VH-VL binders against Phosphoglycolate phosphatase. Designs and how they scored, part 45

Target 1, 238 residues: Phosphoglycolate phosphatase, of Staphylothermus marinus (a3dnn7)
Amino acid sequence: MIRLAAFDIDGTLTINRSSTVLCLEAIDALRKLEKNGVIVVLVSSNALPVVVGLKKYIGLSGPAIGETGALIYYGEEEIVATTKYSAKQAYLDVLEKYNEYVYGSWQNMFRLHDYALKIRKQYLSKDNEIYSLIKEYVENKYPYIKVGYSGYAIHLTPKDTGKGKALKQIMEKHGIRREETMGVGDSIMDWEFIKETKIKVAVANADPELRRKADIVTTKPSGYGVVEIVEKILDKPP
Below, E stands for the ipSAE of ESMFold2; O stands for the ipSAE of OpenDDE; V2 stands for 0.75 times the mean of E and O plus 0.25 times the DockQ between their complexes.

## First folded at step 21 (VH-VL; framework fv_felzartamab)

Design h4 (from g8 with heavy chain W100Y; at its last look DockQ between E and O 0.06; V2 from the best seeds 0.00; counts 0 for: pae E 13.5 > 2, placed apart)
Fold by OpenDDE, look of step 21:
Structure h4 (fold): chain C 238 residues (1-238), chain A 119 residues (1-119), chain B 107 residues (1-107)
Amino acid sequence: as target 1 above (238 residues)
Amino acid sequence: QVQLVESGGGLVQPGGSLRLSCAASGFTFDDYYMNWVRQAPGKGLEWVSEISFSGSFTYYADSVKGRFTISRDNSKNTLYLQMNSLRAEDTAVYYCAREYYNSYAFDYWGQGTLVTVSS
Amino acid sequence: DIELTQPPSVSVAPGQTARISCSGDALDKYYAYWYQQKPGQAPVLVIYEDSERPSGIPERFSGSNSGNTATLTISGTQAEDEADYYCQSADDEGTYVFGGGTKLTVL
């Protein structure tokens, strides 16, 4: 039986991977899961206030993961950091060196550990090259920082944290075993936490690599895929 | 500096018991999954057991299930492996290994302690 | 149970490129990890998640994964690189599996 379900936000709970608009049907599906006793966890690389805000207004009571796992919100005003480090200096160095290609996310004003960079519009066609360039620079200069790319933003994250670690901490705190969990996402970066779950799900329009790794690939994209998998789980609980 | 130091190895007869310890230092011990990996003389590496952050969840290789028990004392920064009903095939150098964040990698290993099961 | 298969041995001349393969079905889904072990020493992680290099590992070490085969590549191989190399992966149940190991000889 599934006792905990973790969901990515961007591209997973939205109407598609190119929009930040929430899929309302997906929101209803998450509410339904919670009503059935499943702990719903939102997982995101966004700043924690963004994730907690979404959680609150969606009407969910479960924990929330922000800053690529660096912060966990457990409710009741409790926030736990899963790292002792910050990528702030690395972020500043990247801005100084590569501001032609990238700019800082507005959310960085509200970030403590993980910092996000956006690729400028004129260079989006070369996003992978820019990512590789920044990754090499940062990881060589800062051995304690890892660089990831979700397709939405480049993230500089302390190596001692991540979405997987954060989810495992939540699982242990609630006494939920790996076998009792489901993870849903759209990006290969989501594999970090999805691989820690029993039922590994990729939405239909997820990255090819994530789809290959997943146990289940939904037939519908993004939020509509979430609806599909939630219905499946509730109809025939594993 | 991360350090893992195994102890408790030695000679034991078949059917006997032995308790291994791994003293950890240089990092926040309860922030990591910890593992035991063994290597028989002249052979390859074999995963033995894993334990979660607080010790709530434990996992074992089929070869040691029911005989070995992994545990940890986070207040002492120490990992343990209780080995019961030892067999000749359990003869190996036993390593404690830290699991790297968000991965299945073992990023730090102890020097190992030799366990010899022989009549 | 998952299995990972490595060649028992690989030989390379100094300065040349060494390639060690690791094959198994699990590698289609899970990442490969690589360890270097010298005689009388504990293993050292040299590659994680197929292609990531830990801090302190020389740049001549690289990894890749295609399909069910992971490859450890050592460019400009040096005498000090002579060692046993193990690949490792995992399964859905959290079980870790190692390859049989490859002895790399630098001629």
Scores: ipSAE 0.908, ipTM 0.951, lowest interface PAE 0.5, mean pLDDT 96
Fold by ESMFold2, look of step 21:
Structure h4 (fold): chain C 238 residues (1-238), chain A 119 residues (1-119), chain B 107 residues (1-107)
Amino acid sequence: as target 1 above (238 residues)
Amino acid sequence: QVQLVESGGGLVQPGGSLRLSCAASGFTFDDYYMNWVRQAPGKGLEWVSEISFSGSFTYYADSVKGRFTISRDNSKNTLYLQMNSLRAEDTAVYYCAREYYNSYAFDYWGQGTLVTVSS
Amino acid sequence: DIELTQPPSVSVAPGQTARISCSGDALDKYYAYWYQQKPGQAPVLVIYEDSERPSGIPERFSGSNSGNTATLTISGTQAEDEADYYCQSADDEGTYVFGGGTKLTVL
């Protein structure tokens, strides 16, 4: 039996991978999981207030993971950092050195540990080259910071944390065994938390690498794929 | 009622090949993980292979990796096991087993099909 | 490297309680599952998720899992309970392992 279902937000609960607009039917599906006693965990690289605001307005009672796993929200009196380190110094350094190519995410003023950079529109055709340059620079100068890129934003994150570590802490705190879990995402970067779950789900428009690793690939994209898998999970056996 | 019926077993020489089939009925086949489990004569149960709902992921016991291939055809409600490079230690009754979703137990088993590998 | 260890046999008088153990490191993270197999028949699931009974399994069957050891308990054992019993568990990599089996004899 599934007692916990973990979902990434961008590209998974949205109408597609190019928009931040939520798929309203996916949101309804998450509420159905909640009503059926499943712990729903939103897992995101967004700043924690973004993730917590979303979970609260949906009506989800489960924990929320923000800043790529660096922060877990259990409730107003229980916000837990999974790291003592911050990428803030590295982020400010990169902004100064690479200002021609990148700028800071507006969310960074609400972050503590994980910091995001966006590649300027005129340089998106060279995004992997810019990512590689920043990755080499940061990881050489700040050896306990890792650099990731999902095609949307470059994230500077302490090495001793991540979405998978945060999800495992939630599972341990709630006494949830791996056999009782499902993870759903659209990016190979989601594999870190999805691999910690029994049922590994990729939406139809997910990265090819994630689709190859997933146990189930939905027939519909993004949020519409979430509707599909939630209905399948909640159906009674014939 | 849930029913699983294996077929395709028989006598084969070492190095030979067989393909096992499992016909499923009485449930929505593509909602379930499917497995092969074998039992050598007078011995215990040994898990062989698992396949996901869509067939996207497959898993194998170390003893059969590279020799056996699990597959499914959801349009025909049929599970398959292609067995190549057969060895004497592959001699067993092969069971088709349904993995119960959300509990990961093998809740329905076929009656098995015997594979004998000998010269 | 997951291994599940069961005693090769257990004997019990009719009406008495039989206990069949299954030990292994996987059992601190994953559930135990139990199967009954009578001669010439396919296995039948009797306990899942440590302690749950499928529909149709008599109440005299119960299960537990503590300290890396799962136990199948049959209270008021009947002659029809004479069978081989296998424990099983799962791991993170999508593999499954069975114990070596225990022959239950009802004298």
Scores: ipSAE 0.007, ipTM 0.464, lowest interface PAE 13.5, mean pLDDT 89
ESMFold2 (binder alone), look of step 21: mean pLDDT 92; pTM 0.942

Design h5 (from g8 with light chain D92N; at its last look DockQ between E and O 0.03; V2 from the best seeds 0.00; counts 0 for: pae E 15.8 > 2, placed apart)
Fold by OpenDDE, look of step 21:
Structure h5 (fold): chain C 238 residues (1-238), chain A 119 residues (1-119), chain B 107 residues (1-107)
Amino acid sequence: as target 1 above (238 residues)
Amino acid sequence: QVQLVESGGGLVQPGGSLRLSCAASGFTFDDYYMNWVRQAPGKGLEWVSEISFSGSFTYYADSVKGRFTISRDNSKNTLYLQMNSLRAEDTAVYYCAREWYNSYAFDYWGQGTLVTVSS
Amino acid sequence: DIELTQPPSVSVAPGQTARISCSGDALDKYYAYWYQQKPGQAPVLVIYEDSERPSGIPERFSGSNSGNTATLTISGTQAEDEADYYCQSADNEGTYVFGGGTKLTVL
C-alpha cells in the first residue's frame, strides 16, 4: 500500500506545462489521497513560501519541499534546511556576467539556498544553450553548486542537497519505506525525488528522458495525468 | 450555519426511477466531499455514494453500483442522486452528508428524505 | 469487504460509564468515527478520528482505538444519551462502512 505520494507542482499539478493554473481535478485527487491516509508531499524548486502557501490553500497537511530540496516545511513553525550552503553569490555572478540572457526570479527575494534564473523572452529558443553556458560557468567557479534546468527556470543549488534528499528525510521522519511510496513529475529534474520512490510516474507530457526512466507514464498530461494515476492507485492499490 | 436539506423522496414502484436533491447552504459547497447515506426502516446506516469537490471522483456501494448516479451542481449548491431500477431493498431514508475536511467523518447531515419502493 | 461489528445493545445506569465496542480488521489502519442517532433524527457525529471530539459534543464522550477495536466511552451517562450509536470507517477505495449499530439504554 502506498503511504506517501510526492508530486511536483509546475507542469505536474497544473493544467499543462505552459501554465501555472492548477488543475482542479488534480487538487481533488490530492485531497482524496490525503483523506485516504496517504501523506501527500509537494515537491518544488519554488521558494518555500510559495510551496507552503499552495499546500495550505490546497488543504494538504503533509510536509512541503521548496528550493529544490534545500528546505522542508513540516508544519507549524518547523522548517528544516537540508544544506548549510547558499548559491546567492553564484547567482549574483551570473547576473553580472549573463544579464543579457537571463534575469532573476522575483522569488529570489524569498530564497535562502537555491536561486532561480529566468531566460529572457528573445532567447527562449536557445534555452538549452544558455543553460549549458551558465552551468559550465557556475560549476567551474563554484564547485559546491550544481545547476539545473526545469524548463521553467535555471536553478543554482548546493550540491549537498536536492529533491531526493529532502524526500528521503521526510520518509525517514515518518517511518515510511521506499516500497510504500509514489513519485510523480514532469521534468527530468523531478527524477531526483521520483527515483527514491517505488512507483515512479511521469505524466504524458513529461520530458522524454523522464518518461523513459519512469515505471508508469500516464496517458493524460500534467494535472490530468495526476488524476489518472491517483485513480489507479486508489481503485486498485498495489 | 451549515444546512443540508434533502428532497425528492416518495413512493415508487419497483423498477422505477427517482431523483433526490440536497440543497446545501451556510458553507462553501465545492470545498467538501458530499455523500449519500441511507437507512432502511428499523435498520442501520449504509453508505451509498460519494462525490468529490468538482465531481471528478464518484464512488458507489456495491449494492447500488450501476443503478445510482451521484452528481453535483456547485453553481447551485446542490447534490443529486439519480436512482434507477429501484428495488424494494432500496427503501430507506436517504441522507445527504458532508464530509469533514480531509477526513471520513460526516460532520453534517440533512434531515433525510424517505424513499419507498413498493408495488 | 470491510465489516464492523458492534454489540446490538448496551445498558447502563445513569451516572455510570457506557462502553460501546466496534471491531473490524480495517480499524488497525483507518480511523473510527462514531455517530449518535436518536429516534426520528439524523445521525450526529460525536467522535472522529478515533478520539477527537467535535465542538458542541459533551466531554463525557470519548473514543479510543486499539488494535482492531474502537471503543466509544460515555462517562457519567445521562438519560439523554440513550440512542443508537454507529461506528464507521473506510477503506482506501473510497468505500465507507458502518457498524450494525448499538442501542444504548439508560436504565
Scores: ipSAE 0.006, ipTM 0.501, lowest interface PAE 11.3, mean pLDDT 93
Fold by ESMFold2, look of step 21:
Structure h5 (fold): chain C 238 residues (1-238), chain A 119 residues (1-119), chain B 107 residues (1-107)
Amino acid sequence: as target 1 above (238 residues)
Amino acid sequence: QVQLVESGGGLVQPGGSLRLSCAASGFTFDDYYMNWVRQAPGKGLEWVSEISFSGSFTYYADSVKGRFTISRDNSKNTLYLQMNSLRAEDTAVYYCAREWYNSYAFDYWGQGTLVTVSS
Amino acid sequence: DIELTQPPSVSVAPGQTARISCSGDALDKYYAYWYQQKPGQAPVLVIYEDSERPSGIPERFSGSNSGNTATLTISGTQAEDEADYYCQSADNEGTYVFGGGTKLTVL
């Protein structure tokens, strides 16, 4: 029996990996999990208010993970940081040094620990080179900070936290064993939380490396893949 | 010994209706997504429709959307395709196909039932 | 609304290696699947997930997928391998798409 299901948002609950438009069928599937007593956890690199707002308007009662795992929302009086460190100093340094290539995400004004950079449009064809440059610079100068890139934004995050650590804390708090869990995502960056679950799912259009590591690869992409997996769980839960 | 046996094909005039059935045996029917795939005479394969384990989710090719309805009765191990507003281009052999869980492939097919739409 | 493109026919002498290609943008993100169809018969799955062979399919059948092109390879082709071959994958909307089919002639 699955008691907890964790989902990434961008590229997983959206209609595809290049849009922020939610797949409405996927949202309905999450509500069906909720109605069947499954704890649904949204796991995201977005600022916490974005993730919490989304979970509330969808009608999900489970915790939410924001800032790449640095913050967990359990309720209005129970927001937990999973790190005491912040990437703010590294972020400001990168903005000053690499302003030609990147600018700050609008969400950064709502963040405490994890900070995001966007690659300017004229340099998107070289995004992996710019990512590698910033990664080497930041990780050499700020050894407590890790740099990730999921194709949307470059994230600077404290090394002592992550999506997996946050999910494990939620599982412990709710008395949920790993054998009772499922994780779903589209990016190799999601492996960190997915590897902590029993049923490891990649959507059809996920990164090849994630697809190779997953137990299940859906036939359908993004949110349509979420529908596929949720129906299997509710029709015949493992 | 997985078996899929289609029935209900035949000759029908344009604008008519038919209901196809597929009787399944030799496996746990409600563990599998089921599909209809068709093949016009002398032509290739065309996916038509898919239905989830419980029947809660259904999917259709654009060419049949709004005219065809897939359904299943898990207590009878039977898949159905209700075909309405039939057109000459719907003339085909219709196959019932099982979707393999871990590979998302169509691993078992029936022998098909012929639907002919002719005035 | 995407397409999988196959050559309409391939001819091979008995014992030679046949290669049937399947090209399409979907193959970068989704697995390729291959079906054999002999006249008057239902299709039979011969390769799944790019390169895996179901039980009962002879070892001379193999598959690969690199970039946007999948290839079905039949080594030591026999007369009984004469058939139509279809590749299949998903489209960008998460539904299924078949290639147009390739008639393999063993002569």
Scores: ipSAE 0.000, ipTM 0.422, lowest interface PAE 15.8, mean pLDDT 89
ESMFold2 (binder alone), look of step 21: mean pLDDT 92; pTM 0.940

Design h6 (from g8 with heavy chain D30S S103D; at its last fold request DockQ between E and O 0.86; V2 from the best seeds 0.00; counts 0 for: pae E 4.7 > 2)
Fold by ESMFold2, fold request of step 25:
Structure h6 (fold): chain C 238 residues (1-238), chain A 119 residues (1-119), chain B 107 residues (1-107)
Amino acid sequence: as target 1 above (238 residues)
Amino acid sequence: QVQLVESGGGLVQPGGSLRLSCAASGFTFSDYYMNWVRQAPGKGLEWVSEISFSGSFTYYADSVKGRFTISRDNSKNTLYLQMNSLRAEDTAVYYCAREWYNDYAFDYWGQGTLVTVSS
Amino acid sequence: DIELTQPPSVSVAPGQTARISCSGDALDKYYAYWYQQKPGQAPVLVIYEDSERPSGIPERFSGSNSGNTATLTISGTQAEDEADYYCQSADDEGTYVFGGGTKLTVL
């Protein structure tokens, strides 16, 4: 029996990987999981208020993971940091040094630990080169900070945290064994939390590397794939 | 600054018991899964056991299931391995290893403590 | 069940490139990790996530994973690199496996 289902947001619950528009059918599927007693966890690199706001308006009672795992929301008086470090100094340094290529995410005003950079549109064709340059610079100068790239934003995150660590902490707090879990995503960056789950799901339009690692690849993309997998899970007898 | 120091090894007879300890310092112990890995004399590395952040979940290699018990005391920053019904093939250096927080790597190891099972 | 196979030994001349292979079904899904162990010492992580170097590991160490085979590469091999090298990975049960180890000799 699945007791916990973890979902990335961008590219997974949206209509596709190039839009932030939610797939409303996927949202309905998440509410069905909630009604069936499954703990639904949103796992995101977004600032915590974005993730918590979304989970609350959907009507999900489970915890939320923001800032690439650095923050877990359990309730209004129980917000837990999974790290004591912040990438703020590294972020300001990169912003100063590489301002030709990148600018700060609007969400950084609401962040404590993980900070995001957007690649300016005129340089998007060279995004992997810019990512590699920033990764090398930051990780050599700030050894406690790691650099990730989601295809949307470059994230500077303390090395002692991540989506996998945060999900494992939630599982331990709720007494949920790996065998009782499902993880769903669209990016190879989601592997770090998906690998911690029993049922590993990639949506049809996910990165090829994630699709190779998944147990199940849906036939439909993004949020429509979420509908597909939720229906299969709820249709299976315990 | 991360330091892991094993103790409690020694000579025991077959069928005997021994308790290993690993004192941790230089990091927030309760934020990490912890592991025991052993190495028989002249042999390779063998994973033995893993314990979750609070000790709620434990995992064992088939070779030690039912005989070994991993535990931790987060208030003392200490990892334990209770070894019962010891056999000659349990003779090894036992390493305490920290599991990397988002990965399956063992990023810090102690120097090990020798357990010898013989008459 | 899950096995990681390494050659028992590899010999290289100083300054040459050493390649140590590790093969197993786990490597199709899970990352390879590499450890260096010198005589009488604890293992040291030298490569994680197939190809990443921890802080403090020389740039001459690199790694790759192609399907079911991971490779540790040491370019410009030095006498101090003489050691046993172990690959490691995870399985679908969430447990861990080590390869049998490869003794690297620098002659």
Scores: ipSAE 0.376, ipTM 0.783, lowest interface PAE 4.7, mean pLDDT 92
Fold by OpenDDE, fold request of step 25:
Structure h6 (fold): chain C 238 residues (1-238), chain A 119 residues (1-119), chain B 107 residues (1-107)
Amino acid sequence: as target 1 above (238 residues)
Amino acid sequence: QVQLVESGGGLVQPGGSLRLSCAASGFTFSDYYMNWVRQAPGKGLEWVSEISFSGSFTYYADSVKGRFTISRDNSKNTLYLQMNSLRAEDTAVYYCAREWYNDYAFDYWGQGTLVTVSS
Amino acid sequence: DIELTQPPSVSVAPGQTARISCSGDALDKYYAYWYQQKPGQAPVLVIYEDSERPSGIPERFSGSNSGNTATLTISGTQAEDEADYYCQSADDEGTYVFGGGTKLTVL
């Protein structure tokens, strides 16, 4: 029986990977999971206030993971940092050196550990090259920082944290075993937490690498895929 | 500097018991999954057991299930392996290894402690 | 049980490129990790997540994974690179699996 289900947000709970508009059917599906006693965890690289705000207004009560796992929200009086380090200095250095190609996310004003960079519109066609450039620069200069790219933003994250670590901590806190969990995502970056779950799910329009690794690939994209897998789990619990 | 130091190895008869310890330093011990990996003389590496952050979850290789017990004391920064019903095939250098952050890998290893099971 | 298969030995001349393969079904799904072990020493992680190098590992070490086969490549092999190399991955049960190891000899 599934007792915990973790979901990425961007591209997973939205109508598609190019939109930030939530799939309302997916939100309803998540609510149904909670009603059936499943702990729903939102997992995101966004600033924690963004994730917690979303969680609150869509009516979910489970934990929230922000800043690529650096912060976990269990409640108003229980926020846990999974790292003591910050990528702030690395972020500032990248801005100084590569501001032609990238700019800081507005969310950085509300970030503590993980910092996000956006690629300027005129260079989006070269996003992978820019990512590689920044990754090499940062990881050489700051050995304790890792650089990731989800297709939405470049993230500078302390190496001693991540979505996987955060999810494992949540699982342990609630006494939920790996075999009682499901993970759903759309990006290869989501594999970090998805691999820690029993039922590994990629939505139909997920990165090819994630689809290859997943146990289940939904037939429908993004939020509609979430609806599909939730219905499957609720109708025929493993 | 991260350090792992194993102890408790020695000679034991088949059917006997032995308890290994691993003293950790240079990092926040409770923030990491810890593992035991063994290597028989002249042979390859074999994963033995893993324990979660607080010890709530433990995992074992099929070859040692029911005989070995992994545990940890975070207040002492120490990892343990209780080995019961030892067999000749359990003869090996036993390494304490830290799991690599978010990956299924081991980034730091101790120097190992030798366990010899022989009549 | 899942298995990873490595060649038992590989030989290379100094300055040449050494390639060590690791094959197994687990590699279709999970990352490959590589360890270097010198005689009388503990293993050292040299590659993680198929192709990433830990800090302090020389740039001549690289990794790749295609299908169910991972490859450790050592460009410009040096005498000090002579060692046993082990690939490692994981399975859906959260257990770890090691290859049988490859002895790299630098001629």
Scores: ipSAE 0.906, ipTM 0.945, lowest interface PAE 0.5, mean pLDDT 95
ESMFold2, look of step 21: ipSAE 0.310; ipTM 0.752
ESMFold2 (binder alone), look of step 21: mean pLDDT 92; pTM 0.944
OpenDDE, look of step 21: ipSAE 0.887; ipTM 0.938
ESMFold2, fold request of step 25: ipSAE 0.313, 0.234; ipTM 0.759, 0.724
ESMFold2 (binder alone), fold request of step 25: mean pLDDT 93, 92, 93; pTM 0.943, 0.943, 0.945
OpenDDE, fold request of step 25: ipSAE 0.904, 0.904; ipTM 0.944, 0.944

